# Miniprotein binders against q9h3h3, part 4

Target 1, 235 residues: q9h3h3
Amino acid sequence: EDGFTAEHLAAEAMAADMDPWLVFDARTTPATELDAWLAKYPPSQVTRYGDPGSPNSEPVGWIAVYGQGYSPNSGDVQGLQAAWEALQTSGRPITPGTLRQLAITHHVLSGKWLMHLAPGFKLDHAWAGIARAVVEGQLQVAKVSPRAKEGGRQVICVYTDDFTDRLGVLEADSAIRAAGIKCLLTYKPDVYTYLGIYRANRWHLCPTLYESRFQLGGSARGSRVLDRANNVELT
Key: E = the ipSAE of ESMFold2; O = the ipSAE of OpenDDE; V2 = 0.75 times the mean of E and O plus 0.25 times the DockQ between their complexes.

## First folded at step 18 (miniprotein)

Design t18 (at its last look DockQ between E and O 0.60; V2 from the best seeds 0.57)
Fold by OpenDDE base, look of step 18:
Structure t18 (fold): chain B 235 residues (1-235), chain A 95 residues (1-95)
Amino acid sequence: as target 1 above (235 residues)
Amino acid sequence: SPEEIERLKYLILRARMLIYYLRRFVERLKQQGDPELVQWLKKMIEYLRKFIERLKEALERLGDEKEAKELEEEIEYFEKQLERLEKEIEKLEAD
């Protein structure tokens, strides 16, 4: 995917954020209702635009599950953007470390594990596992994209509060693996999204900080996690 | 509810980001014509328009709450940005 395609997909994701969400909130809804909710709104059948015969009649941007400990905190994104523009104007070198410091300074620390799956049973099963892990408190919040196009992949996003907390990022990977997910995972800080840093950006910044590959009989985590910035295995 | 307010804040943030991206796309279009991108931008503008209308509906529900003033300012910002984007796209289509 070229940089344009990545920016296009990100803008589409932002547009999807603006549409209504199907949410299961474990803070207000009993955990016993999760299975019925999952059965009612399987991600492979929920359509982005509310197609006839879908579980949703209206457009749905995301299907989400909020855990008991979920507290949305986006930090100072406006300040982050202003600082980013000033930095670009300064002509100073821009590194992953620079972005990390900007993120810390403005408290824009959220990040997410991403997995891309084809529509169908495997996606719905993966989502059910993730949703259960969120409701059980192993994960804080997750969302999945609805079905947008025939044959198009859907994305599950599992968030962590702090992309700079390596332990928290690794714990989320472990919880995802424990939920039975075996596909490739990539971890992306939200700061990269907020600053428009995608693949093939002019600063040669990699928006993916971590990559997790499933490993049979490997570490207790069931995965190998690569730090992409340092090209070092963390597990 | 406080939760609804936080959700609105999140959505407003995401919409601001979308506008930022759309402006960047417009600047690219000024350098290189792309009819497909123009149509995509129009679609995104329509999403923003619908979102602004939902913000107005939310504003009506907030009434005299403290957050209402902030939301009004955000709506005004979005409307101005939308108008600017529309005008820029119109120019790009005329060329």
Scores: ipSAE 0.524, ipTM 0.817, lowest interface PAE 0.9, mean pLDDT 88
Fold by ESMFold2, look of step 18:
Structure t18 (fold): chain B 235 residues (1-235), chain A 95 residues (1-95)
Amino acid sequence: as target 1 above (235 residues)
Amino acid sequence: SPEEIERLKYLILRARMLIYYLRRFVERLKQQGDPELVQWLKKMIEYLRKFIERLKEALERLGDEKEAKELEEEIEYFEKQLERLEKEIEKLEAD
């Protein structure tokens, strides 16, 4: 039943990918326009399907901000899928190490920090902070889901370009905390998304690589980061 | 642009995964009827239909023969899968 619920949510996310996105692209839009754009399209008010009274009249799948240095490269996703299918029929063990090597071989290295927030001021404030960090160059790209149901949680995804670059992932966590974000963050490599590997998968793989928890009091990064695979604190 | 091509490749992968999950939902409908799930499946099939039309429009704009052939193969795949899903759902609705 929980696996069915996860797959239902995954299917909704895939459908959202196919709808139009609202994008602030710092590569083509002056940074001085960001605050007006954020005020026009707060994620707590932008609706998934264009509900009455919302800023958008048409469906919106995602709200996104692309930084000045954003260079999209999904890698060899088709080769990744083919190798994954071959691996499944090979009889060899499927482990987190196997997935890591597959991702490296096919250059599918991106991943994302995720946070889940209810609609309202806290969500809009968190998104605005992340969006500013992206436009200012501390982060490369982020997206947030629109409001689909009253009271339902929404997700902010903050991408990094290489999940195997631990320093880069930790630097992104630090930039998120510097933007004032205090909630729990989880990090998931995109390779799991491209292969359809979710929490309730038949290989018992954990798609969450890292957890980040805000630390009370001052620190350089303001968080405690746990490596979920090795149960090792990285900070 | 190259970015538009990369986005299209991403969306093709996501659409293939969506088909996989929709087939699992159809299997559940065969075991146990659910009118809300039927309506939800119809919504997802409409997204796939619209996606196929976007692929066809992209095909008309491609100048590279290799990319056009690859896209034609993807369109044929998606049309076949969508027809199968539609048939299964129509059968479940008739019963």
Scores: ipSAE 0.591, ipTM 0.837, lowest interface PAE 1.3, mean pLDDT 86
ESMFold2 (binder alone), look of step 18: mean pLDDT 80; pTM 0.761

## First folded at step 19 (miniprotein)

Design t19 (at its last look DockQ between E and O 0.53; V2 from the best seeds 0.58)
Fold by ESMFold2, look of step 19:
Structure t19 (fold): chain B 235 residues (1-235), chain A 95 residues (1-95)
Amino acid sequence: as target 1 above (235 residues)
Amino acid sequence: SPEEIERLKYLILRARMLIYYLRRFVERLKQQGDPELVQWLKKMIEYLRKFIERLKEALERLGDEKEAKELEELIEYFEKQLERLEKEIEKLEAD
């Protein structure tokens, strides 16, 4: 059905950004309140539009947890967009290197590890583990989508502040694995999100920079991380 | 607050992209009718109208004449784009 094309899903994510969020902010809320908050708002039961019987009566775009060290800085997003528009009209080639340079020039360096899970205990348990890791300081900020109709997959986003800092990105992967998460993780720099570049984009760019796979039979902390741009294993 | 300002800047960028995608979906409707897509488009336009109201509230708080003029022009741009989209959708619903 046409409603699930990459562009359709991107538009829904943009609308979700505009709705209210449910936020646990460790900078202003005691850590002892986290478990009660998680129990009140499990992502498999918080509904996108406030369905009857859900814990929320109004629409919720995202459920988020902010760590004690969270300091939002999107960088020069306006300049990034202007430079991107100029680049498109210039006729010069658009490559992954071009986007990397735009992101660096305009200080739009954040990115995120993504995981997709079906509604239910596994999703709620994974989110709780991530939320605790954020409040304990192993991660800085994370968000999870609420339940949409039909119970399709939901997404957890775990942010890092600099996609060019490979060690920092790998440390976040390790913290996610330490929280007991074994599913596939993909990493997308925010520059792709800010410019609306998703899979099936017209420039054939791949927005996924890294993939992380839990090692079968390996250590409990082991990850196998692939650099998609260079087709090189980092671990 | 600084966080609210940062969020608005991000949302302006997202709103421009959303308009771009909605125009593409309207062109798809012209080629192949889809009543569920029409309802979805109306929902997305409603989100953009709520965002425009948020921009108007921010405009009332600005003291800088240059920033206020830039925001007024942006609001007018968004309103024109939404009116254009709504008109096209209404025309497609009629036939």
Scores: ipSAE 0.595, ipTM 0.841, lowest interface PAE 1.4, mean pLDDT 85
Fold by OpenDDE base, look of step 19:
Structure t19 (fold): chain B 235 residues (1-235), chain A 95 residues (1-95)
Amino acid sequence: as target 1 above (235 residues)
Amino acid sequence: SPEEIERLKYLILRARMLIYYLRRFVERLKQQGDPELVQWLKKMIEYLRKFIERLKEALERLGDEKEAKELEELIEYFEKQLERLEKEIEKLEAD
């Protein structure tokens, strides 16, 4: 995907945020209702625009599950953006370290593991595993994109509170793997999204901080996690 | 409800980001004409417009609460940003 395509998809994802969400909130809904909710709203059948015959008659932006410990905190994104614009104007070198410091300064620390799956049983099964892990407190929050008309891949996003907390990022990977997910995972800090930093950006910044590959018979984590910035395996 | 307020805050943040992205797309269009991108931008603007209407509905529900003033200011901000984007797109279509 070129930088334009990635930026376009991000803007579409932001637009999707504006539509209604199907949410299971474990803080207010008993865990025993999760299976019925998953059966009612399988991601492969929920349509982005509420197509006839779908479980949803109205547009759905995302399907989400909130864990007991979920507390949305986006930090000072406005201050972050202002600081980023000032930094660009200054002509100072921009590095991954620069973005990390901006993120810390403005408390914009959220990040997400991403997986892309074709619509179908494997997606629904993966989502069910993730949703259960969220409700069980192994993960804090996750969302999945509804089915698009074009039948493209759907994305599951599993969030962590702090992309600078390497242990927390790795624990989330472990929980995803424990849920039975074997596909490639990529971890992206939200700060890159908020600043519009995508692949092939002029600063040569990699918006993917980590990659996780499933490994049979490997470490207790069941995956190999690569630090993309340093090209170092963490596991 | 506190939950609804948190949700609204999140959506406001995402809407601000969307505006930021759309401005960048407009700047790209000034450099390179792309009719398909123009149509896509119009679609995104419609999402923002619908969101602004939902904010207005939320404002009506808040009534005279302290948060109502902040939300009113935000609505005005979004309307101004939307108008600016629309005017920029109209210029791009006329060229």
Scores: ipSAE 0.591, ipTM 0.846, lowest interface PAE 0.8, mean pLDDT 88
ESMFold2 (binder alone), look of step 19: mean pLDDT 79; pTM 0.747

## First folded at step 20 (miniprotein)

Design t20 (at its last look DockQ between E and O 0.61; V2 from the best seeds 0.00; counts 0 for: pae E 2.5 > 1.5, pTM E .754 < .8, SAP 71.136 > 70)
Fold by OpenDDE base, look of step 20:
Structure t20 (fold): chain B 235 residues (1-235), chain A 95 residues (1-95)
Amino acid sequence: as target 1 above (235 residues)
Amino acid sequence: SPEEILRLKYLILRARMLIYYLRRFVERLKQQGDPELVQWLKKMIEYLRKFIERLKEALERLGDEKEAKELEELIEYFEKQLERLEKEIEKLEED
């Protein structure tokens, strides 16, 4: 994906935030209702605009599951953006370390594991596994994009509270793998989204910090995690 | 509710980012005409309009609370940003 396509998809994702979400909140809804909710709203059938014959009659931006420990915190994103503009104006070198420090300073530490799947049984099964892991407290929060008109790939996002906590990021990967997910995972901090840093950016910053590949056998984690910034295996 | 306030803060953040991206797309369109991208931009502006209306509804619910003034200033900011984007798109359609 070129930089333009990545920006277009990001803008579409932001527009999707403006539409209603289908949410299962484990803090207020019994875990026993999850299977019925998953059956009612399979992400491969939920349509972005509420197309005729879909489970939703109204537009849906995202399908989400909130765990018992979910607490939404975005930090000081306005201060982050102001500091980022000032940094760009200063002409100082911009590195992954610079962005990490900005994120820490402004408490904008959230990040997500991303997986892209074609609509169908594999997507719905993956989502059901993730949703169960969230309700069981192995993961805090996840969301999946509804089906687009073009039938393109849907994205599942699994969040972690702190992209600087390597252990927490790795634990989330392990929980995703334990849920039966075998596809490629990429980890992206939200700070890169908030600063408009995508693939092919002018600073040559990689917005993907980690890559997880499923591994058959050997490791208790069932995956190989690569630090993309340092090109080092973490597992 | 505290949760509704947090959700609103998140959406405000996302709306600000969307406006930033739309401005970048407008600047690209000034360099290269793309009628399909213009229609897409119009669609994105409509999402922002709907969001501004939800902010106005939230403002009505807050009444005279301390947060109401901040929300009012924010609504004014978003309306000004939308008006600017609309005027820029209109110029791109006329050229």
Scores: ipSAE 0.598, ipTM 0.848, lowest interface PAE 0.8, mean pLDDT 88
Fold by ESMFold2, look of step 20:
Structure t20 (fold): chain B 235 residues (1-235), chain A 95 residues (1-95)
Amino acid sequence: as target 1 above (235 residues)
Amino acid sequence: SPEEILRLKYLILRARMLIYYLRRFVERLKQQGDPELVQWLKKMIEYLRKFIERLKEALERLGDEKEAKELEELIEYFEKQLERLEKEIEKLEED
């Protein structure tokens, strides 16, 4: 159920944005406290609504780590949304280039690498590696969803500042791989998230811009990154 | 406090985006009626109503009259959008 499933997940993610977050903020917290924090709040045990016996007694929308250099900047999202509505009524064609230009014009340039993992050791280990990379300055900000229900997958999001800066996106991929992560990664610009553009959208836009697969051998660090919009390899 | 104001501005932005997404969800639902999806949307709207009430409580603690007034106007905007969503959902149920 691509359409309704994607829409459900997107709405739940936005609702989670509004609930309290568990945050390790390297800008105000010494790096030596990270391991204890990770042990206290493993994402496989932190519950979305604060189940009895979990580390959290209140709802948690996201678990996040902010790096020393993290500066929150969502850009002009309100202006982006207004311009998007105007485009839809204008009769002009809507293409990936149109979305790219809107994002540039309104400075909504952030995006994220995504990975989906089942609850358990592998998820907690992957998150710990990412969190350390953020605190060490190799990545700037990451978040992971809490456990919502038995058997459901959780997502780790690793943000980058500018989806049009391919070097920066590839550097983030490399830092993720250096943290020991070997699963499939997909990259989604935030412009699609803020406009509510899902996989089964009316314009047939592909919200996944890049895909990264880990391979032994091959390119540097073993990543193979594909530009999904143009079906071209970047590595 | 400045920190509280920055946090409130961020949360208001996220609430605005969620309402925008829910409106698009209602549009997709109009193409295909589904009573369970209608109930899910009602739950999301009630969640947002609770969030807006928490913003109202935070508003009463703001000391800067200009920033409090601007936030008050945004909260009123949210309430109008929620009412609109509720009416659209009720209309879908009557069909």
Scores: ipSAE 0.336, ipTM 0.675, lowest interface PAE 2.5, mean pLDDT 83
ESMFold2 (binder alone), look of step 20: mean pLDDT 77; pTM 0.719

## First folded at step 21 (miniprotein)

Design t21 (at its last look DockQ between E and O 0.72; V2 from the best seeds 0.66)
Fold by OpenDDE base, look of step 21:
Structure t21 (fold): chain B 235 residues (1-235), chain A 95 residues (1-95)
Amino acid sequence: as target 1 above (235 residues)
Amino acid sequence: SPEEIERLKYLILRARMLIEYLRRFVERLKQQGDPELVQWLKKMIEYLRKFIERLKEALERLGDEKEAKELEELIEYFEKQLERLEKEIEKLEED
């Protein structure tokens, strides 16, 4: 994907954020209702624009599940953006370390594991596993994109509070794997999104910090997690 | 609620980012002249318009609170940015 395509997809994601969300909130809704909600709104059937015959009549930006410990906090994103503009104007080198320091300074520390799946049973099953893990308190918050008209891959996002906490990032990977998900996972900090750092960016920054690959053959049912910045295996 | 305020802040942030992207996108379209991309741009502007209406509804709920003034200024900013984008689209459709 060229830089233009990555920016275009990011703009569509911004528009999706502004549309209504289908939310299961475990803080206000009994866990016993989760299965009925999952059956009512399978992500492979929920359509982005509320197409005829879909479970939703109105546009849906995201389907989300909030855990009992979920608290929305984005930090000082405005201060982060101002500091980023000043940094660009300064002509100073921009590195992954620079972005990490900006994120820490402005408390913009959220990140997410991403998985891309084709519409269908495997997606709905993966989402059900993630949603259960969120409601059970193994994960804090997750969302899945609705079905697009073009039938492209849907994305599941599983959030962590701090992309600088390696243990927390690895624990979330473990919980995703325990939910039965075996596909490739990529981890992206939200700070990269807020600063417009996508694939093929002018700074040659990789927006993916971690990759997780499931291993079938080892005695340890585990992921192989790669630190992309350092090209080091963490597990 | 505090959570509703944080959600609103997030949406405002995302809307600002979208406006900035669309502004840059229009400048690129002036060079390429792609009708399909113009239709996509119109769709994105419609999303922003709907969002501004939701901000106006939120403003009515805030009433005379301190945050109301900041939200009024923000609404005015967004309306001005949309008007500029719409005028640029009209030019792209005439060429």
Scores: ipSAE 0.669, ipTM 0.867, lowest interface PAE 0.8, mean pLDDT 89
Fold by ESMFold2, look of step 21:
Structure t21 (fold): chain B 235 residues (1-235), chain A 95 residues (1-95)
Amino acid sequence: as target 1 above (235 residues)
Amino acid sequence: SPEEIERLKYLILRARMLIEYLRRFVERLKQQGDPELVQWLKKMIEYLRKFIERLKEALERLGDEKEAKELEELIEYFEKQLERLEKEIEKLEED
């Protein structure tokens, strides 16, 4: 069933968080070193658990790039968790609106655009474009999963600092499209991740807030962005 | 550092969720055996063991007795949960 599959994937993501990450940090590393780093660690060749023939002999959870303007702030995660537990025990309804309000109240506002790509040149090219956008200051932080199994898709996560700032979310979408990426993008606020709410959850909540679809001949930004919560187009 | 503290808070939250998920998977093993799931569960438990060692290292650096006591209780909780999971998996392998 989809619930078991979603939980298995979530557990893998949690375990990956705990393994070492391969990080290019533009705050401490010259931008001129980026190309060599990308060539050394293409996400299609970096293995999740380490293989003798791969660039890494040790496990790698994520490959990440931090921009010069990256300033991490998770917000009041402890207060968020406490309020979430109180809400669940209260018997009051749990809706997308209540989650949005919890995130705003506790300043857990970050979120991420997600794209899923098969291993190979398209993945590595997309990641290189995203990494350059981060180092050039168009995006703040991104990460990509390593290769775990043959035929399995990998994910690129591009973070934004405030899912309620729709202009900022749209600017990130535009920067992703400027890198030549035409696949479907979905946006998930981090509040869902911090509360352990994934697809097929017991409350029937949908963690995807926005969808971005590339479009021909029309939009100045090159994509159509849909707000799934309100069923309205943002572009 | 502030960034390391934010990362640790995040990982503690993820570790709690992972333990809950692993308990559900162990219950499914009781209903039907799955050698691949057993190996996967052992691997996930090993990641949590590594995380506990990071918590113990952080405990040694803490100067505040209240924070240290809270972290000690958390470490004890995680170790107890992992021990239970490991015992259940070993028993299922015998059968």
Scores: ipSAE 0.620, ipTM 0.839, lowest interface PAE 1.3, mean pLDDT 86
ESMFold2 (binder alone), look of step 21: mean pLDDT 77; pTM 0.723

## First folded at step 22 (miniprotein)

Design t22 (at its last look DockQ between E and O 0.70; V2 from the best seeds 0.00; counts 0 for: pae E 1.53 > 1.5, pTM E .797 < .8)
Fold by OpenDDE base, look of step 22:
Structure t22 (fold): chain B 235 residues (1-235), chain A 95 residues (1-95)
Amino acid sequence: as target 1 above (235 residues)
Amino acid sequence: SPEEIERLLYLILRARMLIEYLRRFVERLKQQGDPELVQWLKKMIEYLRKFIERLKELLERLGDEKEAKELEELIEYFEKQLERLEKEIEKLEED
């Protein structure tokens, strides 16, 4: 995907963020209601624009599950953006280390594991496993994109509080694998999203920090996690 | 609620990012001219318009609260940015 396509998809994601979300909040809703909610709003049937015959009559941007320990905190994103503009104006070299330091300085530390799945039973089953893991406290928060008209892949996002905490990132991978997910996972810090750093950017920054591949009969985690910045296996 | 405020701040941030993207996108379209991309641009503007309407509904709910003034100024900013984008789209459709 060229930089233009990545920016275009990011704009569509921004538009989706502004539409209503279907949320199961474990802090206010009993865990016993999760199965009924999952049955009512299977991601493969929930449509982005509220198509006739879908479970939703109105547009839906995301389907989300919030765990008991979920507390939204985006950090100082405005300060981050101002510092990023100043850095660009300075003409100083921009590296992954520079972005990491900016993220730490402004407390913009959230990141997410991403998985892309075709609409259907496998997606709905994967989502149900993730949603249960969130409600059971193994994960903090997750969201899945609704079905688009023309099909295509849906994305499940599983968040972690700190992309600089390797253990926390790896624990989330383990919980995702324990939920029965076997597809490729990629981990992306939100700082890259907030700064508009997409694929094929002019700074040659890779927004994917980690990649997880499922391994049959492998380590207790059932996956191999690659640090893409250093090209080192962490597991 | 604090969570609703944080969600709103996130959406405002995303809306600002979208406006900045669309502004740059329009400048690229002036060079390339693509009717399909113009229609996509119109669709994105409609999302922003719907978001602004939700902000107006929120403003009505806030009434005389201290945050109402800041929200009003933000709405005015977004409306002004949309008007600029719409004017640029009109030019792209005439060419």
Scores: ipSAE 0.677, ipTM 0.873, lowest interface PAE 0.8, mean pLDDT 89
Fold by ESMFold2, look of step 22:
Structure t22 (fold): chain B 235 residues (1-235), chain A 95 residues (1-95)
Amino acid sequence: as target 1 above (235 residues)
Amino acid sequence: SPEEIERLLYLILRARMLIEYLRRFVERLKQQGDPELVQWLKKMIEYLRKFIERLKELLERLGDEKEAKELEELIEYFEKQLERLEKEIEKLEED
């Protein structure tokens, strides 16, 4: 992953944040409507810019499912940003431990499991499984990018509310695997996103905290989860 | 509402980050000169323009609050940054 390329993708995600989202909100919409909604808006068919012949005629930034218990809480993002600026000018070392402490201090604790899939049945099936897990309460919030270009990969993000809660993060991994997903998963705390810290950054920080690999004989529903910081298997 | 305010603050942060990236991106385009990437840059600026219009609509509703003053200064900042980027694009397209 190239640092400039990672920033370019982040810029597109920022633009997508600003466009309309297609949202199934279980807090206000009956679960019985989910399957029809999924059939209407498969992520491999929903186009980023509203191409002719797609189910959407206008741009769509993200397709999202909010669970019954979804309660958005970004924490003290403003304080986090101020502390980050001060740290950079202080000359003190910037390490993964420093970022963890900033996140804890300012309660910016959310994070997400990520998976990248090409457009097609595999992507649509994975998204449908995740969306059902969210509506059933095994997961709380997920989103998927729409199709932006021919053959390009799309991303599914599955959020957790506290990256320091390893059990909660592993429970989310297990729920993802129970939905039939076998691809590589990577976990990124949101603190890195809020601070604009991407792969190949000047501090040599790795925004990926965990990797999850599907394996039939794994201890957590066929997962082998690696802690990237310590190169230690957690499962 | 608290949820709407949190979303707005997030988008403001992301808009600032996007502007900083686009400034660096323009410098890269001067070196490479790829027409496809110039077109991409124009699209990103269009998103920021649309976001500024949403902020202006919010400003009209706030009128006389302390937050209205802060929002007005923010809008001015964004407009200045977009004007600078648009001038850079105009220079790139002359070639």
Scores: ipSAE 0.590, ipTM 0.805, lowest interface PAE 1.5, mean pLDDT 86
ESMFold2 (binder alone), look of step 22: mean pLDDT 77; pTM 0.703

